# Ledger of designs, part 305: VHH binders against p49116

Target 1, 238 residues: p49116
Amino acid sequence: EGPLLSDTHVTFKLTMPSPMPEYLNVHYICESASRLLFLSMHWARSIPAFQALGQDCNTSLVRACWNELFTLGLAQCAQVMSLSTILAAIVNHLQNSIQEDKLSGDRIKQVMEHIWKLQEFCNSMAKLDIDGYEYAYLKAIVLFSPDHPGLTSTSQIEKFQEKAQMELQDYVQKTYSEDTYRLARILVRLPALRLMSSNITEELFFTGLIGNVSIDSIIPYILKMETAEYNGQITGAS

## First folded at step 20 (VHH)

Design pb8 (framework vhh_ozoralizumab_d1)
Fold by ESMFold2-Fast, scan of step 20:
Structure pb8 (fold): chain B 238 residues (1-238), chain A 119 residues (1-119)
Amino acid sequence: as target 1 above (238 residues)
Amino acid sequence: EVQLVESGGGLVQPGGSLRLSCAASGFRFEDYGMYWVRQAPGKGLEWVSYISWDSKYTLYPDSVKGRFTISRDNAKNTLYLQMNSLRPEDTAVYYCATHWLGSSPHDSRGQGTLVTVSS
């Protein structure tokens, strides 16, 4: 009962490593992406409806949708991250790899196509001026996707997705009452998230995160981790 | 230039405890996540623990969860690993890292500290 998301779930504050280096490097990019990934996973874990599905279902859902959540987070935090600068640095690195014959042309083409799809998605979200409430509900819609293969509790997941869609509709109709077709324009952006390769996202943003360990394999550990209270960690327990 | 200096290793009995330290320099330690990784004799690198820049997030594989605790002191640029209930299979050289690529070159990894769990 009650709303699917509370005001606490709308707050999504990414803290960047600082200062941004003059010449971007893999360490800075990976750290920035890791912060967004952990923030996104912590966000999902804090939703009571998500917790109610149980650990096995939670793991399956996040393994299926982490790339969609991460991409929505990139769009939402694009200004804080200076995402355009990060993507330009990645493109520059790829162009240098062509000149040095370090990567195949086919691989570079795949990665460039992914970057263009990501830029198009982020640009479309920016043009729509998606707000924090809308991002929270879009993330909830992709999180509670009942149509991933091998999923259990699909009826309950579908109910939570429908609740997210209903609450988004109520919010948009109230807040943007003058823009009758805003909800439709927002929702038609979501299918593009499933066209983006999680493997390429991992290579672009998570090179060096844990070495031979994939994002898929660390998700269960992230979801099981105990998040310490900030006050307890800073002051030390007595 | 990233510099990492591990210490605190030694010989302990099964069931014993050790506390490892890693002194970091050459980068803004307080802004970056840190890892402990280990390499047992004749085996590849295995990640042991992760801690976020602000200590809010810590990760452990099932092999060490409940036995090992990672922590950091950003004011001292120092990373720690508290190892309890040590087992013979924990015998390895332990490294701290800021950027680890598995089988790729590990220029951000320190020289390591040897932990031997044996009678």
Scores: ipSAE 0.591, ipTM 0.802, lowest interface PAE 1.5, mean pLDDT 85

Design pb80 (framework vhh_ozoralizumab_d1)
Fold by ESMFold2-Fast, scan of step 20:
Structure pb80 (fold): chain B 238 residues (1-238), chain A 119 residues (1-119)
Amino acid sequence: as target 1 above (238 residues)
Amino acid sequence: EVQLVESGGGLVQPGGSLRLSCAASGFRFEDYGMYWVRQAPGKGLEWVSYISWDSKYTLYPDSVKGRFTISRDNAKNTLYLQMNSLRPEDTAVYYCASHWLGSSPEDSRGQGTLVTVSS
C-alpha cells in the first residue's frame, strides 16, 4: 500500500503563548504543555493507519503511549518552548519547596531524577540533530507499539510499527548515506522513553488541567472530538 | 490580578436554554485555554467544558456533550457557554477558569453565576 506517513505528518509546528512571562508560573507551563499534547494527539489522529485500527484500539494505544509521544514532542520542540528555561524554573520551585517540607525529600528526588532523564533525552536528540522526518517516524514507532497490555489487533499494530521502522530506515539511508550507524544511534534512544513516569510528567506539566481529570481520562474525549481540520483529513473534503 | 466575572445565570424551566458569559482581565486571555466548571449544591466541583486558545479544540464530558457549547471572543476577552436542553441536574453555580479551581495552589476565581433548572 502507500507510505505510512505523508509530508503532512512531518509538519509539527507548536505555537507558544506569547510573550513568555518574566517569572514562569503553572498557568504558562500548563498552557504550553497542553498545546503540545493537543498537537501530538491531532498528529496521531491524522494517520490513516491509526484510524484504520478503530476507536477502541486508538484509545488504548494513545493511553499507553501519550507520555512517550509527549516527551518526543518536548525534545522536538525544545527550542521553541525554551524547555531548558521551563525546567530550570521547575527545579527552582522544587528547591524552594525543600525549605518548607523536609518530609517530601523522597518525592523531590524522584521528580529531580525525572527532570534529569528528560534533559538527558532531549540533549541526546539535539546532539544527533534529529530532523522532522526522523521525529515523525519515531513517534509512529512508539504509537504503533504492539506490546502494551490489553491491546487487540496486535498483529496489525506490529505490521504498522514494522512499516514505520522500514520507512525510517529508507529515509535515513538515503538522506544520511555517509553515516552508516545513524539509524542504530537513533533507535537505541527509544527505550529511555518507557523509563519516564507518566505520573511525574503529568505533575510537572499538567497541574491544573481540566480539574482533577488525569490525562488518561481525557484522551478518549480528545480522540473523539470533531474538528474542521480532523474532518477534512478523514473525509478529504477539500 | 487575574479577574474573572461570570454572568448570565438564572432560573429556567427544564428543556430551556441559557447563555453564560465570563469577562476576563489581568492576563493575556487570547493566549490561554479556558474552562467552565460547576458546583451543584452539596457536591464537588465538576468540569463541564474546555476551549483552546485558538478555539480549534473543545472538550466536553458525556454529561453535557451535545447540549452545551463553549466559545470565546478573544477581541473582547470574553468566554461563553451556550446551554441547551437544560436538566434539573444542571443546577449549579458555574465558574469560568483559566486553570482548574480546585487543583491550582494559586487559583483565582470570580463569584460564579447561579443556574437553577426547575419547574
Scores: ipSAE 0.614, ipTM 0.814, lowest interface PAE 1.5, mean pLDDT 85

Design pb81 (framework vhh_ozoralizumab_d1)
Fold by ESMFold2-Fast, scan of step 20:
Structure pb81 (fold): chain B 238 residues (1-238), chain A 119 residues (1-119)
Amino acid sequence: as target 1 above (238 residues)
Amino acid sequence: EVQLVESGGGLVQPGGSLRLSCAASGFRFEDYGMYWVRQAPGKGLEWVSYISWDSKYTLYPDSVKGRFTISRDNAKNTLYLQMNSLRPEDTAVYYCAVHWLGSSPEDSRGQGTLVTVSS
């Protein structure tokens, strides 16, 4: 059997709205986040092993792990996004909300804790200098998680996760041969992704996406898109 | 200041077609995803399509998939919705919207254009 991922799956290029506005607003943040989400889900859809699991399994799998995929994407694209600037603007908004007594203290605490966890995760990945191949395999490990409730085909999912882990190991050992402990340092970062709330991610990044529609409800529509229908050149009316 | 002006609505028989247009100004149209949303008489807002800034991604709910096509012309700052095989339940005021600047879709959409599908 061939490799789980090809070089096409390593390419992960986020194009940001340009220029960044002088005053950051919900629209800019939501547009940036939506681009990353669509890129992440399109990436998952392009994997032959993922396609082989079937539509129902694909939907359940992505609904369970989209926040982990999105967070890995935030870490990978942190520099391109100027993520630190976006998070600083969100923190400033929250501090103003505290002063004006618009949000409960408990909710603010939860959101601030989430931002700190996100910053720490992104900083740890930056410190490790995770490359494009490593990010692709980490995303594959997260995507092919067999332990989410309600999944069918869990043995196939586990097989694909193990294949992702083995291919990551092979890559790291060959590329970073002199750093014996690199793989262990990378893998111990993954559990932190499950400590971050998808509901708080939605509130921070997707407030303006589709009104009252959740990311969970949008996922099936994104996964139903035909790749050939949605890739190619712009064909506007002229 | 975001301004969106919809046009192209009208009265049409079931099975007919209409093309809606939305002229956008006041922001960098080419950088932002765009939506079509609709509101039937006495009902809430329903999204009917999304297109990414580069036209690479388009989304449709099952109610319109295969019948409606969203497109854009970034050079003209214009969004389009081609509506085919129209049904009485498609009767609504149609709005274009950009990722909802402000507190609600109402803050970032135009005045709308009425589409009436009669049997």
Scores: ipSAE 0.582, ipTM 0.791, lowest interface PAE 1.6, mean pLDDT 84

Design pb82 (framework vhh_ozoralizumab_d1)
Fold by ESMFold2-Fast, scan of step 20:
Structure pb82 (fold): chain B 238 residues (1-238), chain A 119 residues (1-119)
Amino acid sequence: as target 1 above (238 residues)
Amino acid sequence: EVQLVESGGGLVQPGGSLRLSCAASGFRFEDYGMYWVRQAPGKGLEWVSYISWDSKYTLYPDSVKGRFTISRDNAKNTLYLQMNSLRPEDTAVYYCTTHWLGSSPEDSRGQGTLVTVSS
């Protein structure tokens, strides 16, 4: 069998709405987040190992890990998104909500703690100078997580996760040969992704689909989304 | 201000076709994804279709997949919905919107256009 990921899976290019408005608004933030979500889902769908697991497994897997993939995407694309500016605008909005007594103090505290965790994660990834290959494999490791409750086909998922881990190890040892502990520093960052609430991510970056549909409810539709590139891969036509 | 004007609705027989249009102004239409949503009499809002800013991605729920086609003309700031093989269940007021996700989409939704599928 060949490698889990090809060079095409390393390419992760987010195109932002342009230009960034003078004053950040909900439309811009939601459009930016939606583009990153679609890019992340398209990335996952393009992986042959992921396709081989079948539609039901693919849906369950992505519903369990979309928040981890999205957060890794935020860290990888933080500069392109001007993520720090977006988070500052969200914090300012929350502070205004406190003054106007529109939201409970407990809820605002919970959301602020989530923002701090997100900032800390993105800062740690930036400090480590994670490259495109490393991000691709970290995304693969979280995608092929066999330990989410309710998953089936866990042995196949575990096999692909182990393959992702081994290929990341080979890459890091070859590319950063003088940094003996780099892989360990990278991998210990991953558990923090599971402490991030998907509900709070939805509140910060998404306002809800019309009719109060959650992200995990639309994931089956996103995974069925038609593109010329995806249809070419799934049907075997180029 | 964001303004959206839907048109093209009407009365049609089951199995018929209609093409809806949405004229957009007041924002950079070419930079934002667009949606069609509908509301049947006495029911809640239902998402019908999505198209990305660049037309690269289109998304449909199973209820309309294969029958409806969303498209856009960024040069004309216009969104379209081609509806084929219409069913009585498609009877609704159809709206276009700029929000993929929105807790308060009222200001980004037009007046709507009524589609009635009946014999």
Scores: ipSAE 0.574, ipTM 0.782, lowest interface PAE 1.4, mean pLDDT 85

Design pb83 (framework vhh_ozoralizumab_d1)
Fold by ESMFold2-Fast, scan of step 20:
Order: C-alpha cells, then sequence, then structure tokens
Structure pb83 (fold): chain B 238 residues (1-238), chain A 119 residues (1-119)
C-alpha cells in the first residue's frame, strides 16, 4: 500500500503569459485561468488512485469538484498569477457595466459577493502559509469527495479521501510539530469552497460561455486529451 | 486592437477537405490559446477546437474529433484548422477567437469564413 501522492504530485508550476499587459483585458484573464485549469486537470489525471476509479467515475468526480480545485489553485498560485491585480481589473469592468447599465444590479451584487468570498479564501490560505504538500493533499481531499450524486465506487472514493486526510495529518504533525491545531485550522477552510458558484467562476475567468458549453461539459475532453506532458517550460508555484 | 482574419472557406462535397487559416494581429499571439467556433444558419455558436499557446494541449468535441486538426504557427501569427471527412452538418460560418471555450462576443472575433458542405 504506497502513498496516495508521490513527490511529483506536490509540484504545481503555473507558467503565466508574459509580460502582463499594462491594462488587463478579458483575453489575458481567460488565458491565465485556462492555464491553471489545464494544470489542475493534468495534476488529477496523474494520480494513480484517480486512474484506478475508471473513466466514468473520474469524469463525474472532476465535473463535480473542478471549481473547488480551480479555487485552491488560485490561492496556491495567487502571487505567480498576480490574482489581486486580475480581480481588481474584473471589479473595474463591473463598475463600467454599472455606468453603462449593461447588467442588473442583482447580478452585479452576486458577482461582487463571489469576488469577496474568493479574496477572503485566498487571504485566509496566505495567512495560514499553506505549503505545497498541504495544497496537494487539500486538492486530493476535495477531488476524492464521495458525496457527489451519481458516483459509482463511492466506498473506494471515500477510502482515497481518508488516505489523503491521514497522509496530510502525518505530514502536518511532523513538519509543524509545535502547532497542534494547524490541521484543524486548515481543514475548516474547505467548506467555503462549496459556497462559491461554479457559474460565477465561469463568468469571471472564462467569459460568458455560449450555448451548452460550460467547464463541466468540457471536462471529459480535457481528461481525455492525448497531448504531450508539459516538459521543461512550465514555471511557478509548487 | 485584436484583429483576426479568417480565410479558406468554400463549397465542398461530403467527404471532402478544407484548410482554414486565421491571421492574427494586435496582441502577442504566441502567448494565447486560440480556438475555432462555428455558427450554422439559424443556430447558436458552437465550439469546434482549442489549442494552447505552446501547442501542448488540443481539444475537440466528439462531433469533429478524428476529422479536424487544429494547429498554429507562432512565428507567422497564424492559426489553422484542417477539416477532413466533411459532412453536411459541418456547414457553418467558422470564426477564430481568443475566448477559450467558444464564448466569443462579436467584437472579439473575426468576420468568419463560410464553409458549405453540399452535394
Amino acid sequence: as target 1 above (238 residues)
Amino acid sequence: EVQLVESGGGLVQPGGSLRLSCAASGFRFEDYGMYWVRQAPGKGLEWVSYISWDSKYTLYPDSVKGRFTISRDNAKNTLYLQMNSLRPEDTAVYYCALHWLGSSPEDSRGQGTLVTVSS
């Protein structure tokens, strides 16, 4: 019975479009977000436990939790991404939409509330100084969630989630031995991820999708992509 | 600022092939993922293909997988779509775009190139 994650699964390096434009636009934001999404999907695919569940189960898991994985990735890569600058640009765009009367006040309130929740989450993770091992295991915990409807192999998913929790506990206890309550402080941050709307994440980072095209509908194609691994050129947060 | 000019469309028989091109300017093409989107008469926009900035990732919906191939030449700022085994249902105006999942406001895409597959 080997570990759930290997050292290779701790590595999470985001390469940003370079240079960042003087004035942020939707294309730069979408490109940055898509790179993080593909990195997150590639990370999930590389886990042997994830592969062992079978393709139908794998697809259902990622479709259910992609927003949680993406949000953890935003927090982990916030500095590399200059996330605060991206969010400020989105807020400016929303302010312009108010001035031009293009969006309803209720919709703008929902989007602003989502941005505030996202900022609060990222700030809490930064304050806790979450390291690369902790992020890897938190992502594994949200990935192997047995409580999504329609899943097969729920007992095996639950076992992988418990294994992720146990390995995180072992890591935290050894690395942060003097901080008895660190694990509890980290784990209580996870429920906030489920309060963030995947639809609003799509609108903020992937620009109003057309027809029935949504991130969850595209995920099966991302998981089945046969493209070569990112070798040598990817840099960023681990 | 962003300018996209599609070309290569035309009339072709079922089972035929066409190669579309998109000449890009006004941005650092080499840093951005690109996609092809199509709109059949009387229908909404449909995502056709995506390619990452470095060509490492390409995505295709089941409707075109195995028949269409997306590629790019970053030195020439040009995006391509090789379309093989064309079907009548592929008849549409084809657009290239920067918005990665087929969401392309009119001001963010080119004028398009018409592909008609008919006997």
Scores: ipSAE 0.531, ipTM 0.747, lowest interface PAE 1.5, mean pLDDT 84

Design pb84 (framework vhh_ozoralizumab_d1)
Fold by ESMFold2-Fast, scan of step 20:
Structure pb84 (fold): chain B 238 residues (1-238), chain A 119 residues (1-119)
Amino acid sequence: as target 1 above (238 residues)
Amino acid sequence: EVQLVESGGGLVQPGGSLRLSCAASGFRFEDYGMYWVRQAPGKGLEWVSYISWDSKYTLYPDSVKGRFTISRDNAKNTLYLQMNSLRPEDTAVYYCAIHWLGSSPEDSRGQGTLVTVSS
């Protein structure tokens, strides 16, 4: 009936720890990544269509797509994060780990390949000059993916994905009327997100968890976490 | 140098309440998410609660949800944990720590405060 996303869903403002330390450390990187993860999950929770699917479906969707949402967030926030500086620090740490025999050469190759894929993705999005509306709809398209194994309510999820695709098309045609092929150039970038390993993303940005807990295991808690904004939406008080 | 000093632990009967405090120094407290973790005798570390830098987000595992409340005062560089409806299984040394997702080095975790819940 109404639009899938409102103007409030276009606003995606990451606030970084300030100032960036002279020497980047794991705590700064993990804090920065955690802020982006929380922002991304809060964004998803705020969508009425997402809420309408129910808690079990919401948990399953986010477990399946958190890495895609996070990677889109990295691309969108690359400048405010100084992502290139963070990735350079991670590469430097990996090179030191090779010298100290702490990691196998094969593992380091896998991680370096992931970093290069991530850099290529972020660079391609930057070259396309993706705006805030486009990012919001791309995130909605990956969030409402009906094709993940084990999902229920796949017909409703597919309808929300199609609605996101239609609203993105309408926006691009109106806003970038002179660029006939812009939508196609944007959409063809999305399949690359599924080639990115969520395990390697965890190792790069979320170094260890208390009790060796994974992002997958904490997603239900993040989705249920208390916020002033979330409580306002439930109670109508804020 | 990072320093975390926990206080407020003690002996309490089942159903009772305690409020823990953590005084932080040596880093920009206002910029970092903080968490409480606990370790019962002979057991591993268990996370108890998390609060974001701006207090916008809080997380609780099912074991303490509805009973514990985390809060912070950035102007005072202090983290709090309000514990209600305490159970014998809540008996542990409670530590505050700088980061909720990462295993922190030992120097990023405080010395702890003992909470004993018994009759």
Scores: ipSAE 0.552, ipTM 0.779, lowest interface PAE 1.6, mean pLDDT 85

Design pb85 (framework vhh_ozoralizumab_d1)
Fold by ESMFold2-Fast, scan of step 20:
Structure pb85 (fold): chain B 238 residues (1-238), chain A 118 residues (1-118)
Amino acid sequence: as target 1 above (238 residues)
Amino acid sequence: EVQLVESGGGLVQPGGSLRLSCAASGFRFEDYGMYWVRQAPGKGLEWVSYISWDSKYTLYPDSVKGRFTISRDNAKNTLYLQMNSLRPEDTAVYYCATHWGSGEFDSRGQGTLVTVSS
């Protein structure tokens, strides 16, 4: 009963540390990424269908898809984050590391390929001019993925994913009726999210947050945040 | 240029309370999340608590949840940890940290010793 997502789930507002430093550093990048991660986790927690699956299922789903949610968030918030500036700074640092023989060429190649895949994904989403409703439903589709190993309640998860797909289709057909192939162009972008390594995402964005622990090890604690049970890092006004 | 100065540690009996403080300088404290981390004798570093820049998010591992409370005063550039119902296993050096990063950056202060006598 009722829609999977309400209008409140379309609102996704990232507040950045201010001002952006003249020279980017790990502390600023990690803080920015952590804010996006927390906003994404809060977003997922606020969905009634997600809550209905129960704590164990919620934890398993988010552990499996946090990198996909985070990457969609990077694309959605690319402008407010000045993501292109962050990625350019990382690329420049990696190129200098090659010249100074600080890192292996093979590792640098893997990281550079990841950055370029990320840039390609964000650019494709920007060119498609993906709106807030479309981002909300794309995030719901990846969140309610029934095909991750080790999941329970897979039939219920699949039903929620299908509901997300149906509501996205209805929205796109109503809003972009002249573009018959828009939905197909949007959906074909999603498989690329699973090709991006969560380990490289952790290395690039979360070195300052996790230290010697992984993001999936802290997910249970993030989902049980004390002071933000209902509203995230950013709250709506009026 | 980041400087963190912890204080408030000491000797306390089991069931007692302590309030730790961390004075921060050299960065825009109000814009960054903060951590408390501890190291017990002969053990590795253990995460104790996290607070977001705006105090909306706080995180605690099960070992301290319900007993410890992290808070901050952005106007004073100060981080706090209220520790209640202290146990012998809480004995450790407690560090204030800006992030968990390793390598070139020192993300921890000098620490303050908390000793819970059995």
Scores: ipSAE 0.596, ipTM 0.795, lowest interface PAE 1.4, mean pLDDT 85

Design pb86 (framework vhh_ozoralizumab_d1)
Fold by ESMFold2-Fast, scan of step 20:
Structure pb86 (fold): chain B 238 residues (1-238), chain A 118 residues (1-118)
Amino acid sequence: as target 1 above (238 residues)
Amino acid sequence: EVQLVESGGGLVQPGGSLRLSCAASGFRFEDYGMYWVRQAPGKGLEWVSYISWDSKYTLYPDSVKGRFTISRDNAKNTLYLQMNSLRPEDTAVYYCATHWSGYPFDSRGQGTLVTVSS
């Protein structure tokens, strides 16, 4: 039995459209977000333990946790994305929408609250100086969550989550040996991810990508994308 | 200013094939994902295909999966849709799009009509 993740799974390199436009627009924001989403899905698909669970389980897991993975990716790639600048542009757009009476004030407040929660999460991760190894294992912990409704093979999923937790603990204890409570400070951040609305994430980041279809509905298609790397995973017609 | 010019539509028999093209200008084509959307007579817009900036990722709904292939030539700022095994229900105006957000952020071209009939 080898480690859950290899060195290739720790590498998470987001390539941004360049240059950033003089005035941020929905096209640039959706392109940036779609690159992060596809990178996150590619990352999950490349994990042998994930592949071993089978297509139906893979689809159910990713449908349940894509928003958590995406949000961890936003935190990890916040500097590369200039996320603070993107969020500021979204806020300016929302403020203009209030003045033009195009959106409900209650809806705008919900969206603003989501943006502030997201910013607080990203700031907390930045203050903890979460490294690439830690991000990889945090993503694995949320991916292999056995407690989502409707999942099958929950015992196997739980074993992979426990393996992720053990490998993260080993890494943190060796790398940050003088900070006895670092792991606890990191792990208590994770529950906040489940409180963030996937519908609001879709509205903020994916309005221009896929039309009137939800990310949840598109997840099976993303996981079935044809690439040379994934040809061995594609089941032929019976 | 973003400009998109679709071509390649026409009348074709069921089971036939067509290749659509979209010539793009006014933005850095090579940096942005592109998609094809269609509007059948009396229906709303339906996304047909998506391709990432680097051609690494393509998405298709089940209605066209295995029959349609999206591709791009970044050197020519051109997007393509290869349509095989065409069905009467594929009859629609096909649009090249940079995003789906609607007005004021709807950057579709004029479209090209595809009619599949016997």
Scores: ipSAE 0.560, ipTM 0.776, lowest interface PAE 1.5, mean pLDDT 84

Design pb87 (framework vhh_ozoralizumab_d1)
Fold by ESMFold2-Fast, scan of step 20:
Structure pb87 (fold): chain B 238 residues (1-238), chain A 118 residues (1-118)
Amino acid sequence: as target 1 above (238 residues)
Amino acid sequence: EVQLVESGGGLVQPGGSLRLSCAASGFRFEDYGMYWVRQAPGKGLEWVSYISWDSKYTLYPDSVKGRFTISRDNAKNTLYLQMNSLRPEDTAVYYCATHWIGSPFDSRGQGTLVTVSS
């Protein structure tokens, strides 16, 4: 009966290490990315519908879609992160690696193509001026994707995705009533997220965070992370 | 220059407790997440705990969850690990780190030895 997301789920505030270093600093990039990842995982965990799926199912969902959630978060927080500056620094590093013959040309090409796809995605979202409510529901549509291999309870996941789609449609039609095709322009951007490699995202943003442990392997621990807010929700303590 | 100085290790009986400290300098401690990692004799590095810059997020592997508590004091640039219900398998050199040890960006201290008698 109630909405899928509450007003608290629309609020998505990323706090950055300050200031950004003058020189390329992998530690700064990894810290910034980890803050966004943890914020995104905490956001997903706080949704009652997500909790209702049970631990095994909700963990499998996030392991399948964390890269899509993370990329939406990058687009939403691009200005706060100075993402264009971070990506430019990564490109400069890759150009130096070509000259030193440290990486294969094919690998460098794959990473560069990923960076260009990421920039194009973020630019398209910025051009559409996606608001906080729209981002929250796009993240929910991505999170409640019933079509990942190996999922159980796919009918329940599909119902939550449809609920997210319906609530987004109602919002857009009411808030942007004069722009008949806005929802279609927004939704056609989502398939690009599935084409982006999680392995390359890990290489660009998380090399210094977890070492040789992949993000999808650490997701169960991140979803079980202790937070004052989460503990307050369980116990009712301040 | 980043410096990390661990202390608080020692010999303890099974079921005992120890509190480890890490004094950090040379970087903006308050802006970065911190890790505790350990290395048992003849074994590789094992992640023990993580705490975010603002203490909002903490992570523990199942091997130590419920027994160990990570905390920090940003005003004092100090990281802590409270270890309770210690087991012989907790015997290791304990290191604090600013990022995952084993990466090319490794930055860890000298370590502090914890020995749990069998």
Scores: ipSAE 0.603, ipTM 0.798, lowest interface PAE 1.2, mean pLDDT 85

Design pb88 (framework vhh_ozoralizumab_d1)
Fold by ESMFold2-Fast, scan of step 20:
Formats: C-alpha cells, sequence, structure tokens
Structure pb88 (fold): chain B 238 residues (1-238), chain A 118 residues (1-118)
C-alpha cells in the first residue's frame, strides 16, 4: 500500500575516520569498511517490508546479499571514502606480497581481477551519475532477491523486489524524463555484483583477526541491535 | 605503530565480577571501533564484544549478552570490559583489538588471563 522506501531510507551518510592517514594502512581501510558495512545493515533493517519478513528470513537475506549491498555502498560512497586511493594502496600491498612470497601468483591474480571488476563497477556507476534515490532502490532490489538458496518466503520477497523495481522506474521516468534508456543502463549493471566473490571482498576490506569468525557470522549480531540505537544511526529524528 | 596493553585479569569465583582495561596508543583511538576477543585453553579465538568510536553502538554474542558490558573513555585512550556473573566457560585469555586484520600478531595486544574457578 505505501511506498517501499521513504525519504528516510534514501539518506545514506557515511562518517569517515578523520583525518585520512598520510600513508594508508589496513587499520584505516578496515575501520572505513566496517562503518560502511554497519551503515548498510542498519539501512536494511530500517525498511518496514524487511522487518515484516521476520528475523530468520531477514538474517538469511542479508547473509546472502551483504557483498552486493557493500559493493553498492562502496560505489555510492566512493568520493567520501577516496576509494580509488584505498584500492591503489591495496594493489601496492599485493604487488609487494609477490616479492615476499606470502601469496601464490594465482591467488594474487584472482584478487587483482576482483579489484579490476570493482573499479569498473564503481566507474560505470560514477559515469551514470547515480543519485541517492537510485542507489536506495538498487540496494532494495538486491536485498529482496528471491533466488538465494534456503529462503522460506520467496513469493513475499519477490513481491517486495518487484515493488522496488516499479518505484525505481517511476522515479527515473519523472526525474530523468528526457533519458529514455537510463533505467536500462542502470539495471544492466546489477548482474556484475553477483560475479564478485564475498570471500575476496572480506580479504580486501575485512582482515580476519577474530580467528574463524567471518563477516557472515557477524551479520546476525548487527541485525539484533536495539531499535533505539539503530534509529539514531539512520536519522535521529525520533 | 598501534600498541594495546590489556590488564585486570585474575582468578575469580563463579558468579563473581572482573573489569578488564586496555590502554591504547599509536593511533587516534577516538576515531576507531574497538573489540574484545578471547581464546579459551585449546580453543579458537572468539569475538566477545564491539563498541563504535562514539560509544553509540555496542554488540555482544548471545554467550555474554546481559553479563558483559563494553565501554570506552576516549579522553584516556582506554577500553573497558565489565564482566559480571562469570562462569567457568569464561576462562580464557582476553585480547583488546582495533579491527579485523589479516595480520593476527600486529592488531591485538598481549592479552590478560581470566580464570573462573572455585
Amino acid sequence: as target 1 above (238 residues)
Amino acid sequence: EVQLVESGGGLVQPGGSLRLSCAASGFRFEDYGMYWVRQAPGKGLEWVSYISWDSKYTLYPDSVKGRFTISRDNAKNTLYLQMNSLRPEDTAVYYCATHWTGSYLDSRGQGTLVTVSS
């Protein structure tokens, strides 16, 4: 009945650690990435449709799509993060790892290919000048993906995805009325998100200090966060 | 260079309390989230608690939720863990950590031993 997303859900403000270090280090990169991950999870939890699916379904959805949400967040916040500078620092570190024989050449090749795909994705989104409303709906489309294995409410999830698609179409047609093919250009970018490995994203942006505890394992704890603190993170209006 | 120094561990009876401290230096403590992690004898590393840079968000796994409280004093560059209703299974070396890292040795302190026994 009501819109899937409100203006509250379009607001996506990443606060960076300040100032950026003179020399980029793993600590700064991981803190920046963790803030974006938290913001992305809190954003998802704020959606009434998402809340309506129930805790078990919510956890399964986010565990399945966190890498897609995170990657969209990287593209959206690329300027705030100075993402190109971060990626350049990661590339430099990986090239040094070849010399130190810490990683196999084949593994480094896989990681470099991932970085290239990420750069290409972020550059394509920047060239399209994707706005905050468009990012919000693209995130909603990937969040409400009915095709992940093990989901129990696939018909309801598909309904919410279709609603996100319809509202994105309405927005683009009204806001960019003279660009007939804009929506098509935006949507054909989404399949690339599923070709990017969540394991490689984790290795690049989240280093495994907490033993065998993966980002996947942390997601349920983030989603269980108290509503009052969560509401303050998103808008602070209530 | 990031340096973390944990303290406050010791021997305590089941049902007792301990307060751990972590003195941080070498980085802008006020700008970074902080973690407590533990390693029980013969077990892997277990995440215990997280606090955001501004103390606005705290996270706990179910195993310690309601019993442990993480806090920080940004003016003193110090992280705390208040542990209440301690159980024998809480026996572990407790570590202060700044972030998830690919270098285990470079990102956490030396640890402080907590032993819960009668």
Scores: ipSAE 0.480, ipTM 0.738, lowest interface PAE 1.6, mean pLDDT 84

